# Designs tried in a protein design chat: VHH binders against RCC1 domain-containing protein 1 (RCCD1). Part 14

Target 1, 376 residues: RCC1 domain-containing protein 1 (RCCD1), of Homo sapiens (Human) (a6ned2)
Amino acid sequence: MAEERPGAWFGFGFCGFGQELGSGRGRQVHSPSPLRAGVDICRVSASWSYTAFVTRGGRLELSGSASGAAGRCKDAWASEGLLAVLRAGPGPEALLQVWAAESALRGEPLWAQNVVPEAEGEDDPAGEAQAGRLPLLPCARAYVSPRAPFYRPLAPELRARQLELGAEHALLLDAAGQVFSWGGGRHGQLGHGTLEAELEPRLLEALQGLVMAEVAAGGWHSVCVSETGDIYIWGWNESGQLALPTRNLAEDGETVAREATELNEDGSQVKRTGGAEDGAPAPFIAVQPFPALLDLPMGSDAVKASCGSRHTAVVTRTGELYTWGWGKYGQLGHEDTTSLDRPRRVEYFVDKQLQVKAVTCGPWNTYVYAVEKGKS
Key: E = the ipSAE of ESMFold2; O = the ipSAE of ESMFold2 at other seeds; V2 = 0.75 times the mean of E and O plus 0.25 times the DockQ between their complexes.

## First folded at step 4 (VHH)

Design g06 (from c05 with E98D G103R E108S; framework vhh_7sr4_2; at its last look DockQ between E and O 0.07; V2 from the best seeds 0.00; counts 0 for: pae E 9.5 > 2, unsure alone 62.3 < 65, placed apart)
Fold by ESMFold2 at other seeds, look of step 5:
Structure g06 (fold): chain B 376 residues (1-376), chain A 124 residues (1-124)
Amino acid sequence: as target 1 above (376 residues)
Amino acid sequence: EVKLVESGGGLVQPGGSLRLSCAASGRTFSSYAMGWYRQTPGKQRDLVADISSSGSTKYGDSVKGRFTISRDNTKNTVYLQMNSLKPEDTAVYYCAADFSDYRLPWTSDEYDYWGQGTQVTVSS
């Protein structure tokens, strides 16, 4: 049987501006909650204060600090300062619009330009027609930037397949599976072993010889996933977003251990000595300027990744979701506000017998597409 | 690297108005989320208002509808217009800043930069 029940989107994390994350009450959601039941959503793009939803039928809807709807939408990309929308034009070309977020979809856009579709496939109304993903334009020869100039050309020889923007940097995946980075580098997010900025796309030499399938960019960190399911991660780790030990979480662990030892000092057992050289804290990493290989629990293969400002989410080949990093708004989906410096499976989907198929993170929240287990 | 200077505090009668200003210096102001917090002696610091780099705003429950946050990027200044002041608005008001997509005003100790504070007193 090739049919399965339609999937559903789930949301969790920050929603203090009324973004749809399921329950819709309060400022944050700590457990995955289903949203927009029965709606065929093909793109979710979230910023700090609002979320854009695009349906397969071409409807764009905004939720949160921005509201409104539009038709004929092929794709949307949200940042806090602006919303980019790719719409069908009156002719064969598409219309790229850039809107100020505070006045999105009302009046006139800040900027608009006709763009050429990347492929002849305009007569493909059946559904899975979302060819390009903003911020990379359909022609693959330019991308949209949240800062003027909004239209940014790319050298044709880059052969871009995917482009992701972090807070201050860019990642580009080419057709051969090579990764380039540029922009700000002061947190190690470019992956070249230095903290220097790069004005132009620079190949990540540390990944040469490997074929990458996906890239993701967060606030000040970067992730890519190889075609064989390996995760490479680099950049800022103050919140544990690289799944490498942080000083804060190491200190918490040491503190608990010391207190427990002091409380249970009964009878014949020798008390541990604190503060000496043999009491050194666990190792930690604040910044990782080279790509580091990350193993998931149980040796699972990764297929998709997404990053928020200070957290990371990964989907495995078998449909599990792992999250880590800063979790104080509940954006890790573990029914609490705990931050983590190691991958943890989101048990909600396992408990509900759901297989995760896609994830997209806003800066402080997480959106997940999942289907029912069985034949799927 | 970022310096915040508050001004405009003072004594006001109930029902009156004040306008607080926070001048920012350092890196480009338009990239920062900005906020106002207040603290009464013996209590924790509470959110008053936040504004994102794009102008999206959020208010604390006790001031919603009475206070307005705004920004003027040409003057590197964020404002808090305080109308219909009540005695319970008496507090030290602090300006805070963080990089735009990292605004965490809901836990006041998470902001990267803070001003020194300005006293607002509503007498009666």
Scores: ipSAE 0.007, ipTM 0.306, lowest interface PAE 9.2, mean pLDDT 80
Fold by ESMFold2-Fast, scan of step 4:
Structure g06 (fold): chain B 376 residues (1-376), chain A 124 residues (1-124)
Amino acid sequence: as target 1 above (376 residues)
Amino acid sequence: EVKLVESGGGLVQPGGSLRLSCAASGRTFSSYAMGWYRQTPGKQRDLVADISSSGSTKYGDSVKGRFTISRDNTKNTVYLQMNSLKPEDTAVYYCAADFSDYRLPWTSDEYDYWGQGTQVTVSS
């Protein structure tokens, strides 16, 4: 049988600060490019100007506007203002360190504390297999925030499994598959139907009765994937990142009402051309304040999602990668800089006979882990 | 969909003042970075001033101390107050909006949206 992880990491998109996205670094990469060989990377966390890579051997390497390396690292989470690092502790506990990004891994951290895993996670193989990643702390009782206070406790009743942060909002997936959101809501990113902010985690009632497996937060949009492979998406869409029609990507004439032919009861034909009075122009959605069900082009099931500031990436059960949204720096991986308001499959991985297993977006770039498929 | 509409340009004598305004499509823009660029025929666009969503400002070296950028989030408008105008300030002035969460630290005209420009002529 083939190894579970015989593959490689690929990068594409913005790298104007020297972030590693592949060989021959310019300021942007438009097609998936393999990252340098020789490292067994198990975690990639990308900020706008730098990326943190964690290896299976526990080495942390920073690439871009922040540089340096550290050992005994279990996890890292990169934000533009700070870097959170989880290190192996002097015993069963782990040490969480929060660094100012500009001085990352140099001198003393801004803040540090010992963190212990939940007892249930240690005893429960299913809980251990789904152990949370930063910014959610291993104890699942708090998360790390990019702004002071850095340590944010969660309500005791929340059994957090995953937590993702956008520019102004947070999404939490609990052990039962329920989704909570809080923070800024002006762009509809909380999904509660209003544009109001929420100070505390609020259950997304629109998703009740469904079991979610994954959440992803973009700059001002939100995604979740159900255990059955359905995608729900909401928030800001001015770059097409929700895969809903946007005026900003419409060509000349696309926004006008279309000519229609209608048969009258007497069999005569009437052509109608549009305007608000004579047929509706194509609908444009700038803000989607409730979760919307999104179908991929081939009805494929989703298993993983990740969001940049203004783009979205989804991995299917069959190992295909779909991307859409803002493409200005090549972060969609379609060999161009065109933005899209509909999901498009990244053909590179299909053409190279690679099966995509993971995706992690930075604000303006995309990192992908893929393994070789069997013989074609 | 987003449109930027510049106003306030015109002819002014050397030493005079003008205030440019840029209205952004009638929507809230408090989370957007806004900027002013200018272009003289045959030259690339040059940064005049920009202002972040938090109000942090950056100015081109040739205009520091003479020009002031400001924003009014309630009116979705950015302003450029131009004082002590010189003939070399003659250019088409473009309003630009960057709806990204980050602003490039190097001089760049890589904004998401651009206005049509307004002519500023400094002469008698």
Scores: ipSAE 0.408, ipTM 0.646, lowest interface PAE 1.6, mean pLDDT 82
Fold by ESMFold2, look of step 5:
Structure g06 (fold): chain B 376 residues (1-376), chain A 124 residues (1-124)
Amino acid sequence: as target 1 above (376 residues)
Amino acid sequence: EVKLVESGGGLVQPGGSLRLSCAASGRTFSSYAMGWYRQTPGKQRDLVADISSSGSTKYGDSVKGRFTISRDNTKNTVYLQMNSLKPEDTAVYYCAADFSDYRLPWTSDEYDYWGQGTQVTVSS
């Protein structure tokens, strides 16, 4: 048998605008819950107040503060103010549409443009999974931005295969496994050792010599995963989204009046505040402007990552899901609302004998695709 | 849990100044983003100023350059210095706290904690 086992999507975290997330009726879901039984969902893109679901048959459906459905949908990407939709046209081109979120799929889009997929040439330069995922366009020569101008060209020399947008920045993974970043840098989210903004894509020199397989961008933090399963993470850490020590651990038992700020040799911003038990200042990391290596418990290798505004999720090669960061809406999936500055496995999938295959985070929620484990 | 108490409001002439204070209680106060919002009767609350747990600030367009937000974690207090006050600044000013400061203000329903408000009146 080469056929993959039947799978399901699960959701947890914030759903206070009625977006479907398991139960879909409260403000929060604290444990993974299956959703849309019997629907073959191939894309989930979640914003704070609404979620876009795309089925393999090309149906797009919105849930939450925005509602509606459309056909011939190849891909969708949701942000709080804007929905981007890639639709099949009558010819070989696709139609990129940009909608205001409140009126999405009704009337006329704010903007639309025909886009031509990249020609494959005489040979096959890329594998079967080279279809563009928004915000990267199928041509790999442009991406969609949540702010006008919505169509943003990329230099062909970048050879982009993945692009992710955070709140103020962009990450690009090229065909050779190199990572570029640009945009706002004031939270260290660009990974260049400074807090300066970058107008154009800039190569992360700290990762030279490593081959990256995945990138993810959060509110003000960034993650990439190497082909050998190592996690590199950088940016803002006030909520533990980097899995580095936070203020809460550093402030146990002492006054906060002693805060001071300095930089490590790697450019990370280290602050000191009062420690609890020995009177010495306890370090914590508010900003990490260079990539930091992160180890998972049990030494597991990572294969996929996704980021929300202040949380991080990682899928391992053996199908486990780890989450960390801000968890007040239950978006970490541990049956509570506890925030973490260390990775924790989501036990629900292990307990149900499920293998996690994909994860995608909205700003304050988490969607997961998992399949039943096969017999050994 | 977290409790917020505003003070410092009052009546002031146009061009004058006021300093609002918000005293907070609760564990890990320094891990919260804090903000000031204002509301006139019949309207929604508007952002005045925000300050992250690490001291980064954000201001509403109508107050930028005139108002300054600051925090003192040793006193568990956030301040709003209001200079060059105009009659349009008349409102009830609320202090708010939320752990998720990257998306503030999204809606008032998503903020964890609010104070009771303090009236500021700018009138000749």
Scores: ipSAE 0.008, ipTM 0.218, lowest interface PAE 9.5, mean pLDDT 80
ESMFold2 (binder alone), look of step 5: mean pLDDT 76; pTM 0.770

Design g10 (from c05 with S31D; framework vhh_7sr4_2; at its last look DockQ between E and O 0.25; V2 from the best seeds 0.00; counts 0 for: pae E 13.9 > 2)
Fold by ESMFold2 at other seeds, look of step 5:
Structure g10 (fold): chain B 376 residues (1-376), chain A 124 residues (1-124)
Amino acid sequence: as target 1 above (376 residues)
Amino acid sequence: EVKLVESGGGLVQPGGSLRLSCAASGRTFSDYAMGWYRQTPGKQRDLVADISSSGSTKYGDSVKGRFTISRDNTKNTVYLQMNSLKPEDTAVYYCAAEFSDYGLPWTEDEYDYWGQGTQVTVSS
């Protein structure tokens, strides 16, 4: 049989519950660490204390504060305290299960419901799974919430293709490449220019006329990537997770800080501290409530993004990985615990001649799929 | 983004009491874990007590039962009530803060924001 997916998974960052990152001081890994070889992992979903791994053969394995395994798993989505699992049933319907993490896969789930798989077009001979991944259900007309009621309907008119959940908000990408957000907005994570919450999905009007290909939601920030490889980012920036200047990451060696406050044209609050090399106060942005365009070094095009609680990771079209934001557990992959307010390439993959193909972040860690260069 | 100002330190006799206060600035103080650390000259800083955004507390072994940490989110202030003071409690006490998305910080180096410190001296 022909091999279809060469490569390996790597992890770095927080692993204080024994997650599949190996060990640093028992709580963290500062550089990418390969996961055990020989397992064909097709989905990684990480929460703070545990990680769910799904193999192509349908095996679900848990690592960290939760342990266990199950078969016939189509997809899994981990949140702290709750695990959602989509399993093959005895008939054509799939079974959606929600488990308490401590007793996951043992006894009875907290909640279970049969769901009808969306017909993906019988004329797709490649067998590509076009249905969204959890938390978006295969029917694309509902999603799984980490808080009851676990089953949340979506209007069919939204035509959802991807849905991502942050700590307090949701992002939805539709079939036309439009982005919707809802939930809590107190850190500007909804991208509507205000800090108000939205009860229902609301279109990001600032992105009209652009076609988005990917969304990612962090703790309190949001990212989307256009089909042409541009990054738009908004929300909370106190740890540099937007790659916009922050107070605690600004140059301040011999300077005396002086705070200054003004409002930007888009309503964001700009504060300034001392320490700029030209003698002017260094500007910083704590909250960005409106999408901001972010350029990667050397004009690289982005294709995938993922967010943790306070960090951001992006994969480029040429297989590079860039990370920024909070790094105190090594979740940026730079062999240190330094936080950054600018994109920095993870040199491990370059040094090992690896091409990054996928990234998924837990709250305080990062998982990466990479292949040898030329293997594509 | 968070500024911390300690007060309430001073000289006290053994067996006495002091109450330390730490006033914080910031728009989302209620989301921060707050803590007190102390340092004797030539030694590393040690945890005295911290309190999560949700009110969960942790105490150093040498102060348990004698010290109490509390917070008032309407005043953006954390307090340390120190009773039954001993000479070994003599130190500079520092207020610390860190965003608390998963409970209390595990180590000192997770705290991003620090005050200037206030001296507590317990002497006959």
Scores: ipSAE 0.223, ipTM 0.644, lowest interface PAE 3.7, mean pLDDT 83
Fold by ESMFold2-Fast, scan of step 4:
Structure g10 (fold): chain B 376 residues (1-376), chain A 124 residues (1-124)
Amino acid sequence: as target 1 above (376 residues)
Amino acid sequence: EVKLVESGGGLVQPGGSLRLSCAASGRTFSDYAMGWYRQTPGKQRDLVADISSSGSTKYGDSVKGRFTISRDNTKNTVYLQMNSLKPEDTAVYYCAAEFSDYGLPWTEDEYDYWGQGTQVTVSS
């Protein structure tokens, strides 16, 4: 008998449209709450107003502003405007269906296309388990976009391994561990040192010589994790989502201060507050246009990352979860609604002796897969 | 990132009109939802009008049909055109801003940035 992993999915954060986050309090859940039988759920993709769950039996279930179910599903990717579903066919081909989110799984899809996945023979369960994750198609030659045209081919020379989409940008990890970015850059989220948009995938030269294992795109920020467990993070930081100092979190409701914004030599934008002769200005960073190295507390190595619109979540090699950024709906999982500009460990999983194996963020919520600790 | 400065308030006669302006400092004004709220002494703040980054609007029931909110992203300014003013419109009017991913904030307490307010007095 082969691979059986007992575990459960947990959710926390915004659920104002009825998204499944356990027994939520109206619009929000502040601490990790168990979802229905988590072992049945193998994929979670969350948009702002709804969440798509794919079960191990191939059933897709929608929760929130969109509702419904479908069978023979291999993968699903939820965005606010559309839902992309990858269905199993009778042969090696798969059917990609793109639905308008407001009418998901009802009537005709907006668009559908047969996709032939890249297969490594018939008996490659590791390759099958790791072969393509939407929005990257299994063929690794194209991805699905939330804006028409929905099917977007990649240049043949790009050997994509992972592709993640933010609100306005894209990140691509290639087979060699190099990172590419393109799309909107107004918040520094492309990492090229400018705020200019890029129409085509552009190599992140600042990361050359390093081998990345994972990328994650937030609404307007970006993260990658190296094979050695180092975190690089860049983009928008007004909610603290880069774990760089912010003025608003430190000065919450206290005093109105005069601000000035200055561009650092490395291209980052620093805001200063105050101007009193006796007080030192408090520097903080609003935009980081180059990848910045982020240290986790206690020197923990990172293995996985996921981003919401304005928050960040990282899983460590030892199975701990760290979260930071915008916390107004409890999406950081610290039993409060406080936003953080530094990583903080989610104590719930430590207290319950659970080892975190996966995290996926929606824009304003967080989903976590964890297994009982000590089953090595 | 956003600092807000209101202008255009003052004394006006019943039936008159005023245009309030709220100038925002910041290079990403187009990404922010903007709102106008008003407060009379001894009462909580009430929604007057909201406008999303995409231009979708929401109005308080007492002002619907008389007031119009609009924005000019090239000037980093949001406006409140107030027509057919009544004595009960007398209040301090506050401009508010929130970086909004998907529309307007759900409640007043979700706005992160507030102006200092501008007094509107409707009397003869």
Scores: ipSAE 0.420, ipTM 0.733, lowest interface PAE 2.8, mean pLDDT 84
Fold by ESMFold2, look of step 5:
Structure g10 (fold): chain B 376 residues (1-376), chain A 124 residues (1-124)
Amino acid sequence: as target 1 above (376 residues)
Amino acid sequence: EVKLVESGGGLVQPGGSLRLSCAASGRTFSDYAMGWYRQTPGKQRDLVADISSSGSTKYGDSVKGRFTISRDNTKNTVYLQMNSLKPEDTAVYYCAAEFSDYGLPWTEDEYDYWGQGTQVTVSS
């Protein structure tokens, strides 16, 4: 059998605590930088000050403000104060551990529980077939919270497939492609047309009739991607993280020809949700409290999304990476520290003939998995 | 969308006190770190003090023990109490604001919102 060349991970953005994406003396990386060669990483989970890497062989490594390693790890999920780790046990049970991040995996976890991912009832195939990544547990009937109680049950009827936590809110994608949100809503990040908080999962009715394939949660914004490659985005936009017109990124519009055009290069229109709907010209959007359709340049279809605190990254079906939002640590990957209120392709991967396959954002950095494009 | 307006600057004698205020507009004041920077002509801005949304503070070395930063979220205002003023404190003082989800900003470049500045002059 011929062995295909493995992919590689790249990182860019903030690394001031020595996270793997910089020299350990610098503060930030403005262009994608390859991570250690020869490491078969299958999971990256990044927080502000540290990043967790899980390899296919079950090795967990921490980089940054916490450094440490552990074996037999199936998954890890990093938040600034807490690291959740799913480890293989002696039987069919897995061991979920929650660690203080600064402990660097030394001593005792703050909390641990055996989780039985194969103990599904005969009437609940969704958990067995759809086990996602942390913070969603393999059983799909609970998730890990960064605050006690760390184990949070989910109603089995939700049939969760994916769950993502933002700074103050949660997004859940179910087996039917429906999206639920809950938590804090004061920046419109729940997508229900209000700024009210929700204590329990609430269906996004504006997306009914559409089938979503992925969700992503940022600091105060939310993204989902439909099965047909459409992007829906909502929440806070003062840093351009929704790719909607942003006052903080505009100059005098009549004095400098640096404004975004009304049309993308392929002729698709840049969306402006404040103008025609309310009958008055309002070219800037600070908060978008319900899902807005976002068109990528060239009409590209999205397949993956990830959010940091104030930026958004999307992978297209053809392997391109687009980023937008707050960029002052270089987390947009454009060789500068410019913030953007429009999607911009990360040219590094195009220039290197690489096809992007996955993206994972920390709060202020971006990690990308890419493979070489095939040759004729 | 945050707009910042400084006030309270002026001329003061050495050893005197002055209180700077920075009024903020916008619905999310309580979510921002607030800071004071100062600049003399021809020099980089120096951190004077900043305060996180949760009340954690950081001070520049030259003002530690003499200046106190505080905030009043009900009035959307951050304050800088300046005691034991010296001629070297003469500068334009700028108010700044930034999202505070990781404590205090690392550098001035991380602050997105800035006021116009207010002059403080300490004369002998």
Scores: ipSAE 0.012, ipTM 0.485, lowest interface PAE 8.5, mean pLDDT 82
ESMFold2 (binder alone), look of step 5: mean pLDDT 79; pTM 0.796
ESMFold2, look of step 7: ipSAE 0.000; ipTM 0.272
ESMFold2 (binder alone), look of step 7: mean pLDDT 78; pTM 0.790
ESMFold2 at other seeds, look of step 7: ipSAE 0.000; ipTM 0.349

Design g11 (from c05, 15 letters changed; framework vhh_7b18_3)
Fold by ESMFold2-Fast, scan of step 4:
Structure g11 (fold): chain B 376 residues (1-376), chain A 124 residues (1-124)
Amino acid sequence: as target 1 above (376 residues)
Amino acid sequence: QVQLVETGGGLVQPGGSLRLSCAASGRTFSSYAMGWARQVPGKGLEWVSYISSSGSTEYQDSVKGRFTISRDNAKSTVYLQMNSLKPEDTAVYYCAAEFSDYGLPWTEDEYDYWGQGTQVTVSS
């Protein structure tokens, strides 16, 4: 990310395979910790056991159960079974290489293919920028899959802008701001109102009339953010990752924990504002098969979202980070291992006077880019 | 109620071996990643090993070459073969699995992703 102010990457959550999450103690980091890799990282892609970092200078570094480095790298996408790398060519062409994760960047890749981008200037600048992010290929006509066949063409009539993959499903955002989903649906993650799988991209009719700016796929849940900053979320909620009431969290315990967290212990003037959770229509929700509107506690506009296997992270327009869901490895960044079924602001960045600009979740960890607030 | 149950722990002398087993049920365990973690006195919880749904394995550096993780999908069981044990390996060992089936019964706030644990003590 080309940011105007000096910034740094931070990490927290699970690092039991030696993934870089800063200088944290042991195999879990419970509070945001500065990464040693520095500010030149422009892409982070994390699997459960390793993380791929791509720098603005085109260097790829692997950290964790997979290790190694490569040059001339434009993008990388890490999954449990494979690593996809997009290498720079002599022209606008790129080389896609797919590696088995256990032998990443060693020997021959499992598969390789030249990728030619679509003609320049046919799409809006924002749509063209998004189309270049793996697993969506720069040509926006195909994506890389973690299962054979690795190269998957998209129908010519789809004008893809963003594509994200969960454990069993896919989300596609088109140039018009419409959302499509397909793949496994057993946990409601497709958002069509059934638990049935879809073999082909299917339009989410429940979101028609709204213009989406971003999609994010978790292991078994889905998120999108509208151009106006609204959050829509659906799928599996057994860990509270949808910010809907879950069976396994006590109502009194959750309310007390959130009130304590929102009240500064050092006597700040911050008071609990916004609606209490009085009047919740359901006692718990295990699966949400349709997109549900989610409000952040302070009514803030969302601009970015990222999902782990069982947690969700959202960046606001004002540069605040909210996290919720399964927290057992510290991946929510609240200095504890408590899971939450409501969004809670990560106070570390507020306390350090940092404005959050980006967030990327691995299955059980979280990476954040933040810049100093320019106040004097 | 679905649970992970670890067995095979015990007291062993330095340089000895133990094989831990973790019994699970359902298609969820056969399709998703499984792992072993340990609670070491004074250090807290540490991940030891991981095995993916496809059988790919990963190990913490301190156990590489000494520990081997494997799975039997027909029996919904994961194993940890521990060789050349050291006093530093003394811990309660927990089996963990990525549960994604919404039909599984859950009663705990943290979900029962972890078994009850099995104590491994390496001492003479």
Scores: ipSAE 0.005, ipTM 0.254, lowest interface PAE 10.8, mean pLDDT 78

